# Miniprotein binders against q9bqp7: the designs that were tried, part 248

Target 1, 240 residues: q9bqp7
Amino acid sequence: VPQNWFPIFNPERSDKPNASDPSVPLKIPLQRNVIPSVTRVLQQTMTKQQVFLLERWKQRMILELGEDGFKEYTSNVFLQGKRFHEALESILSPQETLKERDENLLKSGYIESVQHILKDVSGVRALESAVQHETLNYIGLLDCVAEYQGKLCVIDWKTSEKPKPFIQSTFDNPLQVVAYMGAMNHDTNYSFQVQCGLIVVAYKDGSPAHPHFMDAELCSQYWTKWLLRLEEYTEKKKNQ
Key: E = the ipSAE of ESMFold2; O = the ipSAE of OpenDDE; V2 = 0.75 times the mean of E and O plus 0.25 times the DockQ between their complexes.

## First folded at step 22 (miniprotein)

Design me2 (at its last look DockQ between E and O 0.51; V2 from the best seeds 0.00; counts 0 for: pae E 11.3 > 1.5)
Fold by ESMFold2, look of step 22:
Structure me2 (fold): chain B 240 residues (1-240), chain A 89 residues (1-89)
Amino acid sequence: as target 1 above (240 residues)
Amino acid sequence: SREELLERIKELIKKGDKLLALYLLFDYILKYPDNPEVLIELAELLLEMGRPEYARLVLEWAKELAKKTGDPELIEKVERLEREIEERS
């Protein structure tokens, strides 16, 4: 039970975006700020079990690939993740134009993997857009706000390789979504709110991506867990 | 079995195959998280491999489990290793 509970939804805000130039998604720039990011909060509040699982995965990878092979592997994974998010922003932005570089950006197994999901995505309202929770004092950069099968969602794109999987803190993925959602709902840069979430896991080999829909009730459950992580972070920073 | 896995791990440590032993110790703890002696072995191996920050995390788990067992010998061993880590860090 968090000491400083705060609601995820804003009662003074509509969940229906007003029609005002719907062809231009919001992209709020990330400002230079001292307040912590969602990802920093989560990274600095990992449980001993989460740290243990990550170290176990690292040691297995080093055993299989060698130290230099592991460094090259992780660098490649990082690059492909960046290209995946850049490609999705280009695909979902109506003002982007196809160029030779855009064609190379669009050709990947991850993009193939999400094609069936993208058919159900419409009404894009925000892409790669900063959010700030002014009361709880945290910031984030959300991937996408759009309708998925008729429901307005904060959408988070994740990549996964099939062989030799990352030890992933899948419990933290829903925390990221609700943290972005709560921040957006209390950010004066946005005139509307969002009550649903979607996590899309794309695969390097092009296999069909898995969507994980989060309704408002599920979001509320994870919001409580996010507040506990934020409270833990705040306590750690008081003590150094 | 649980006992067979432990004997395999101990044999690998004797042979000096530290990376495989380390992996199997991690795997053992995930399957059988109730053994503070194995956590202590993992922490010792992590120290031998120059990873004191991870050894400290593992020892914190071992200390909590050792307190539940009430075994003062285990508690003292954990505390001795914690002091060794602090002196070298």
Scores: ipSAE 0.005, ipTM 0.283, lowest interface PAE 11.3, mean pLDDT 79
Fold by OpenDDE base, look of step 22:
Structure me2 (fold): chain B 240 residues (1-240), chain A 89 residues (1-89)
Amino acid sequence: as target 1 above (240 residues)
Amino acid sequence: SREELLERIKELIKKGDKLLALYLLFDYILKYPDNPEVLIELAELLLEMGRPEYARLVLEWAKELAKKTGDPELIEKVERLEREIEERS
């Protein structure tokens, strides 16, 4: 049980979409602060086994590709992810704010992969928007807040070369989503709250993306786990 | 066997094949995470390889195991090595 319990949902905020859905999605810039990001917290609180699995994989890749080859590979993976997010932001942005759609960004296997999910996405309220949890003292940059199949969700878009058909195969992604939810629900920059999460795993080959929907109950379960990770991070920092 | 793998790691380190040695070392830890004495030995090897960050991680694991076994000698050995790493960092 977390020592510092904090609710994921804000009882002071209405779940009802205020009729004044801003015609334009919120895009709050991430401020570079001393405040840890969700990603940093998760990375620093990985289990030893997870770390060793990653390092073994890294060493294997270096053996296969060389050091420079592995750096190039890592850079390409990062670039592909970035381009995918940029393409999604362009797609989900209102037409009036559409930067010249680089047609090349839209012609990716990842974009093809998520097409069936995008059909069920509407009511975009935020895109690439910063969230801060003032009490728990963490920040994040969420990908999207939108309605998925009529339910308001924090949506997190992931790229993968391997199938991830189960939410359990997404590792810490559920924790990231609920961390963003909890932060947003208590961030004064947002007038609404979210009760659901969605992880979308897009594939490079254009195969149908896997949506992992998280209802309020599942979000609450992962929120508890997130709080534990945050506490662990905080303790580690005090001892450093 | 675990013994053969450990010996192979040591031989590779001695030969200067550090990349393969590191891979096999991590593979060993993942396959056989249950022996704190061997983990301590692997941490020492990691220090010799100039990888104190990994040595610390392995020692933390060894410490957790040693605490579970209740062996004060192993705990002391881990703590000694932790101090040595800090002094070299």
Scores: ipSAE 0.666, ipTM 0.893, lowest interface PAE 0.6, mean pLDDT 91
ESMFold2 (binder alone), look of step 22: mean pLDDT 79; pTM 0.728

Design me3 (at its last look DockQ between E and O 0.51; V2 from the best seeds 0.00; counts 0 for: pae E 8.8 > 1.5)
Fold by OpenDDE base, look of step 22:
Structure me3 (fold): chain B 240 residues (1-240), chain A 89 residues (1-89)
Amino acid sequence: as target 1 above (240 residues)
Amino acid sequence: SREELLERIKELIKKGDKLLALYLLFDYILKYPDNPEVLIEVAELMLEMGRPEYARLVLEWAKELAKKTGDPELIEKVERLEREIEERS
């Protein structure tokens, strides 16, 4: 049980979409500050086993590709992910704010992969928007807040070369989503709250993406785990 | 066997195949989880290979396990190796 319990949902905020859905999605810039990001918290609180698994994988890749080859591979993976997010932002943005759609960004296997999910996405309220939890003292950049199948969700888009058909296969992604939810629900920059999460795993080959929907109950369960990770991070920082 | 694998790794280190040896050391750890003696031994080898950053990582795990066992000899050995890493870094 977390020592410092804080609710994921804000009882002072209405779940009802205010009829004044801003015609334009919110895009709050991430301020670079001393406050840890969700990603940093998760990375620094990985189990030793998880770290060793990653290092083992890294060493294998270096054996196969060489050091320079592995750096190039990592750079390419990062670039592909970035381009995918940029393409999604362009797709989900209102037409009036559409920067010239680089047609090349839209012609990716990842974009093809998520087409069936995008059909069920509507009511976009935020895109690439910063969230801050003032009390718990962490920040994040969420990908999207939108309605998925009529339910308002924090949506996190992931790229993968391997199938992830189960939410358990997404590792710490559920924790990231609920961390963003909890932050947004208590961030004064947002007038609404979210009760659901969605992880979408897109595939490079254009295979249908896997949606992992997280209802309020599942979000609450992962929120507890997130709080534990945050506490662990805080303790580690005090001892450094 | 554990001994055969370790010997193979040591031979690779001796031959200068450090990348393969390092990979196998990580694999070795995963084959024998929750064994502080294995972790200590691996950390020693990583240190000998000139990879103190990995040795430190392994020793942190070893330390956690050693504390759980309450074995003072293991704890002392971990602490000694930690000091050695600090001296070489």
Scores: ipSAE 0.371, ipTM 0.780, lowest interface PAE 1.0, mean pLDDT 90
Fold by ESMFold2, look of step 22:
Structure me3 (fold): chain B 240 residues (1-240), chain A 89 residues (1-89)
Amino acid sequence: as target 1 above (240 residues)
Amino acid sequence: SREELLERIKELIKKGDKLLALYLLFDYILKYPDNPEVLIEVAELMLEMGRPEYARLVLEWAKELAKKTGDPELIEKVERLEREIEERS
């Protein structure tokens, strides 16, 4: 039970965007300051078990690939993830024409993997957009806000290689989504709120991506866990 | 089998093959995750190989399990090892 509880949803906001005409998705620039990011909070509050399992995985990979091989592997995974997010932003942006995009960026197993999910995505309201929780004082950069199968969601895109996915983000994915959701719902740059989440895991080989839908009830459950992580981070920062 | 694995790990530590020894220690505790004696044993070996940071992590896990058992010998062993880890940094 967090000592600084705050609601995830904003009762003063509509859950329906007020746009009657098509509009450009929001892209609020991320500003760097003393306010911690969602990812920093989560990284610095990993449990002893999470740190243990991550380190075991790293050591196994180093044994298999060598230190230099692991470094190259990690760099390539990061680059592929970055390109995947860039491609998705381009595909989902109504300001860009798909005919004008770099064909090499769009030729990716990860993009192929999400095609069936993208058919169910509409009403894009934000892409690669900064959020700030103005009361709880944390920031983030969400991937997408759009309707998925008729439900307005904060959507987070994840990449995974088969057969051994990257472990360090798996246990905290739902916390990341609800932290973004709570921030967006209390950020003056946004006139609406979102009550559902979606985590999409895309695969390098083009295999169909897995969607993980989070309804409002599930989001509320994870919100409490996020608040505990934020509280833990804040106490660590005070003690430096 | 378990005794053979432990002897193998100890041999690797003495040879200075710290990377493989560490891998086998992590694998060993994941095979026996509910056994606080195993976790204490792994923490001792991690300290012996000069990895007190991992020894502390494993020992905190072992302490949680030992408290659940109520076994005073396990709790004392954890506390003794905690003091040893602090002395060696």
Scores: ipSAE 0.011, ipTM 0.411, lowest interface PAE 8.8, mean pLDDT 80
ESMFold2 (binder alone), look of step 22: mean pLDDT 80; pTM 0.754

Design me4 (at its last look DockQ between E and O 0.94; V2 from the best seeds 0.70)
Fold by OpenDDE base, look of step 22:
Structure me4 (fold): chain B 240 residues (1-240), chain A 89 residues (1-89)
Amino acid sequence: as target 1 above (240 residues)
Amino acid sequence: SREELLERIKELIKKGDKLLALYLLFDYILKYPDNPEVLIEVAELFLEMGRPEYARLVLEWAKELAKKTGDPELIEKVERLEREIEERS
């Protein structure tokens, strides 16, 4: 049980979308502060086994590609992810705010992969927007807040070369989503709250993306795990 | 066998095939999880390879395991190696 329990949901906020669908999605800039990001917390609280699994993989890739080849590979993976997010932001943005759609960004296998999910996405409220949890003292940049199949969700878009058909295969992604939810629900920059999460795993080959929907109950379960990770991070930082 | 794998790793280190040795060390750790003796041995090899950062990481794990077992000899051995790492780094 977390020592510093804090609710994921804010009872002072209405679950009902205020009837004014904001014509424009919120895009709050991330301020570079001393405050740890969700990603940093998760990375620093990986189990030793997870770290060694990653290191083994890294060493294997270096053996196969060489050091320079591995750097190039890593850079390409990062670039592909970035381009995918930029393309999604362009797609989900209102037409009036559409920067010149780079048609090349839209012709990716990843975009093809998520088409069937995008059909069920509506009511976009935030895109690439910063969230801060003032009490728990962490920040994050969420990809999207929108309705998925009529339910308001924090949506996190992921790229993968390997199939991830189960939410368990997404590793710490559920923790990231609920961390963003909890932060947003208590961030004064947002007038609404979210009760659901969605992880979408897009594939480079254009194969159908896997949606992993997280209801309020599942979000609450992962929130407890997130709090434990945050406490662990805080403790480690005090001892460093 | 565990012994054969360890010997192979030691030979690779001696030959200067550091990349393969590193890979095999991580593989060795993962093949024998929850064994503090293995972790201590691997930490020593990481030190020999000039990789104190990995030695520290492994020893942290070894320490956690040793505490769970309550074996004072393992704890002492870990602490000794931790001091050695700090002296070399």
Scores: ipSAE 0.650, ipTM 0.891, lowest interface PAE 0.6, mean pLDDT 91
Fold by ESMFold2, look of step 22:
Structure me4 (fold): chain B 240 residues (1-240), chain A 89 residues (1-89)
Amino acid sequence: as target 1 above (240 residues)
Amino acid sequence: SREELLERIKELIKKGDKLLALYLLFDYILKYPDNPEVLIEVAELFLEMGRPEYARLVLEWAKELAKKTGDPELIEKVERLEREIEERS
């Protein structure tokens, strides 16, 4: 139970976009500022067990690959994730965004992996768009807001390699989604709100992606956990 | 056993196999979580290896656990070792 509870949903907002909304997805630019990002809050509030798990994994990889090999592996994983997000933004953008120009971007196992999910995605309202919670003082950059099987969701796209999974992403993915949701629902740049979340884990080999749907009740449960992490972050900053 | 694994890790450190020792030390503390004596032992080994950054990380956890236990002898051990690390750096 957080000491400074705040609701995830805004009763002054509809979860349905109105007819006057723009026909292109919103892309609010991320501004330089001093308030923390969702990802920084989560990274700075990891438990010691999570930190030790990541260090053990790092040392295992260095044993297998060497230090230079580990740097190359990490760089390639980051680049694959970046390319995946860029490809999804192109695919989900209006046709005038020149998606055809970036043909190499569209060829990957990760894109093949999500095809069955994309068939159920429609009504894209935001892509790679900044959110800010002015009351709770945090900022984020969400991947996508769209309908999934008729329900408006904050959608987060993740990549995974089966042999060496990213444990941190598994631990905090739902918190990241609800933090973006809460910020969007209270951000004056948005005229609507969302009550559901979706985490999509795509695989390098093209195997069918795994969707994790979060209804409003589950989002509220994770919202409480996010508020606790935000409070922990704020307390740490007071001590520094 | 736990003591045999720790003795094996100490022998690897003496031989200079630092990469394997690092992995095994993190694996060791994850196998025996929530034990501040284990964390203090590991911190001393990290310091012996010339890795004070890892020693500080492990001592921070040991201090949190020692405070929950309320054992002033454990807290004193952790704080003494933290001072030694800061004085050497």
Scores: ipSAE 0.585, ipTM 0.872, lowest interface PAE 1.0, mean pLDDT 84
ESMFold2 (binder alone), look of step 22: mean pLDDT 78; pTM 0.715

Design me5 (at its last look DockQ between E and O 0.97; V2 from the best seeds 0.74)
Fold by ESMFold2, look of step 22:
Structure me5 (fold): chain B 240 residues (1-240), chain A 89 residues (1-89)
Amino acid sequence: as target 1 above (240 residues)
Amino acid sequence: SREELLERIKELIKKGDKLLALYLLFDYILKYPDNPEVMIEVAELLLEMGRPEYARLVLEWAKELAKKTGDPELIEKVERLEREIEERS
């Protein structure tokens, strides 16, 4: 158990947006900060088993593709993920830009994969928005806050070409969601809070995406694990 | 078996096939994740291969495991190897 428990939910904050809340999704800019990001904390607190699972996978890919081939593969996967997030932000935005949407950005298997999920998404409150936990002093950039099947969620979009060997994508995704949720719930830029999470795994070939819903109880369980990772990060930096 | 895999890895290191050897070393420690002696063996081979950065990480793992067992001889062996790495750098 964490040495210093801190709640994920803010009892002084409503989970229902007030009528005075903006109708345009929030997009708080991410600023270059000294305080650690969620992704940095998670990267720096991987177990040794996780580290070597990733290194073994990396070496296998280098054996199969060569170093240059692996670098190209990795860059392409990253670019596809970035374009997927850009397309989703465009689709979910209520404002039309001065220019027409980039039609090539919208024509991907990943976008086709999530169509059945998007039909259940409404009430978008934030897109690609920075969050900062004012007390625990960490920062993040969440993908989306919206209702999914009537439940207000922090939504995290993931891409997959096939089953991945990355332990981070398997074990850390829920930690990212709850860390963003806890930060948002204690960030003065937000007037409401969120009690649920959603992880959506989209597929390159357009196969139906898999949603992973996280109710408040499950979020609380992962929050405890996140607090332990944050505590471990803080202790590790003190001993450097 | 463990012995067969270890001999294959040593053969590859001697032949200079460092990429395959590195993959198999990581596979080897992952097959025995609760065995600090395996970690020490891997760290020694990584040092032989000129990969002290990986050897340090493996020794950190071995030390975590050795502390759980409370075996002072094993802890001292890990710490001796850590000092050897620092002397070379």
Scores: ipSAE 0.697, ipTM 0.918, lowest interface PAE 0.8, mean pLDDT 84
Fold by OpenDDE base, look of step 22:
Structure me5 (fold): chain B 240 residues (1-240), chain A 89 residues (1-89)
Amino acid sequence: as target 1 above (240 residues)
Amino acid sequence: SREELLERIKELIKKGDKLLALYLLFDYILKYPDNPEVMIEVAELLLEMGRPEYARLVLEWAKELAKKTGDPELIEKVERLEREIEERS
């Protein structure tokens, strides 16, 4: 049980979309500060086994590709992810704010992969927007807040070369989603709250993306785990 | 066998094949994730290889395991190696 319990949901906020949903999605810039990001918290609180699984993988890749080859590979993976998010932001943005859609960004296997999910996405309220949890003292940049199949969700878009058909295969992604939810629900920059999460795993080959929907109950379960990770991070920082 | 794998790793280190040795060391600890003695041994080899950053990570793991076992000898050995790393850094 977390020592510092804090609710994921804000009872002072209405779940009802106010009819004055801004026609334009919120895009709050991320301020670079001393406050840890969700990603940093998760990375610094990985188990030793997880760390060494990654290191073993890294060493294997270096053996196969060489050091320079591995750097190039890593850079390409990062670039592909970035381009995918940029393409999604362009797709989900209102037409009036459409920067010239780089047609090349839209011609990716990842975009093809998520087409069936995008059909069920509506009511976009935020895109690439910063969230801050003032009490728990962490920040994040969420990908999207929108309705998925009529449920308001924090949506997190992921790229993968390997199938992830189960939410358990997404590792710490559920923790990231609920961390963003909890932050948003208590961030004064947002007038609404979310009760659901969605992880979408897109594939490079254009294979249908896997949606992992997280209802309020599942979000609450992962929120407890997130709080434990945050506490662990805080303790580690005090001892450094 | 565990012994054969360890011997192979030591031979690779001696030959200067550090990349393969490092990979095999990580593979070795992952094969025996609950064995603090393995972790200590790997940490020692990582120190010999000039990789104190990884040795620290392994020793942290060893320390966690040693605390779970309650073996004071293992705890002392880990702490000794931690001090050695600090002295070399």
Scores: ipSAE 0.636, ipTM 0.889, lowest interface PAE 0.7, mean pLDDT 91
ESMFold2 (binder alone), look of step 22: mean pLDDT 80; pTM 0.748

Design me6 (at its last look DockQ between E and O 0.03; V2 from the best seeds 0.00; counts 0 for: pae E 16.1 > 1.5, placed apart)
Fold by ESMFold2, look of step 22:
Structure me6 (fold): chain B 240 residues (1-240), chain A 89 residues (1-89)
Amino acid sequence: as target 1 above (240 residues)
Amino acid sequence: SREELLERIKELIKKGDKLLALYLLFDYILKYPDNPEVFIEVAELLLEMGRPEYARLVLEWAKELAKKTGDPELIEKVERLEREIEERS
């Protein structure tokens, strides 16, 4: 149990946006400071088993592709993920037209993969927006806040180029989502809060994306696990 | 094939190579991302490896997939395994 337990939801805040028909999604700029990001906390608190698994995968890929081939592969995976997120931000922005941008973003199999999910997404409130939890002292950059099938969610978009794992693929994604939720719910830049999460895994071949919905109860369970990771990170920082 | 990968993972578990088995279990669910039976199989193996927390997480994804299929047998299998994991806690 964490020593510094803190609630994921803010009882002083509405669970619905208070502004009638907001027309522009929030995009709070990320201003990295000395406080840690969600991704850094998770990376620095990986278990020995997680580190070993990723290292074994790396070594197997290097054996198959060579060192230069592995570097090219991982660079391409990173680039495709970046392009995917850029395309989704453009598609979901009411003031930006993708046709006035690089239309190659629309030709990705990943974008085809998520089309059926996007039909269920509405009421976009934030895109690529910074969140900060001032009490717990961490920051993040969430992908999207929107309604999914009528429920307001923090939505995290993931890519899967092949069935094999990627370096960035972990079991930690639910922790990332709830960390963003907790930060947003306690960030003065936001006037509303979110009680649900959604993880969407898109596929390079255009196969239908896999959504993983997280209701408020499931989010609360993962929130406790996030708090333990944050506590572990803080303790490691003091011991270094 | 899927069967060959599963047998390889089981062999690694028997040999005690738990971290490589965990890697291949993760790879296995990503190869079949819309198949709830795959997630159930992975959850069972994770529990056998002494990783009930990962088993619970994978099983929650299996539950969502099983609900999409509407297959009551898969839904019941997930719920039965959830009870087994909780009782061992």
Scores: ipSAE 0.000, ipTM 0.113, lowest interface PAE 16.1, mean pLDDT 78
Fold by OpenDDE base, look of step 22:
Structure me6 (fold): chain B 240 residues (1-240), chain A 89 residues (1-89)
Amino acid sequence: as target 1 above (240 residues)
Amino acid sequence: SREELLERIKELIKKGDKLLALYLLFDYILKYPDNPEVFIEVAELLLEMGRPEYARLVLEWAKELAKKTGDPELIEKVERLEREIEERS
């Protein structure tokens, strides 16, 4: 049980989307502060097993590609992810705010992969927007807040070369989603709250993306795990 | 066999093929995930290879496993190696 329990949901905020669909999605810039990001917390609180598996994978990849080849591979993976997010932001943005759609960005296998998910996405409220949890003292940049199949969700878009058909296969992604939810629900920059999460795993080959929907109950379960990770991070930092 | 694999790893270290040796050491641990002796052996080899950061990681597991066995000799060996890592770090 977390020592510093804090609710994921804000009872002072209405669950009802304010009837005014914001004509423009919120895009709050991330301020570079001393405050740890969700990603940093998760990375520094990886289990020994997770670290081990990652290092083993890294060593294998270096053996196969060489050191320079592995660096190039890593850079390419990062670039592909970035381009995918940029393309999604362009797609989900209102037409009036559409930057010149680079047609090349839209012709990716990843974009093809998520088409069936995008059909069920509506009511976009935030895109690439910063969230801060003032009490728990962490920040994050969420990909999207929108309705998925009529339910308001924090949506996190992921790229993968390997199938991830189960939410358990997404590793710490559920923790990231609920961390963003909890932060947003208590961030004064947002007038609404979210009760659901969605992880979408897009594939390079254009195969159908896997949606991993997280209801309020599942979000609450992962929130507890997130709080434990945050406490671990805080403790490690105090001892450093 | 465990002995053959360990010998192969030692030979690779001797030949200077450190990357392959590292890879095989990780695989060696995975083959014997509950054996504190294997973890200790791997930690020792990692130290010899000049990789104290990996040795530390492996020794943390070794310590947990050794405690579960209750073998004082294994616990002492882990503690000795922990001190050695601290001195080299």
Scores: ipSAE 0.010, ipTM 0.209, lowest interface PAE 9.4, mean pLDDT 85
ESMFold2 (binder alone), look of step 22: mean pLDDT 81; pTM 0.765

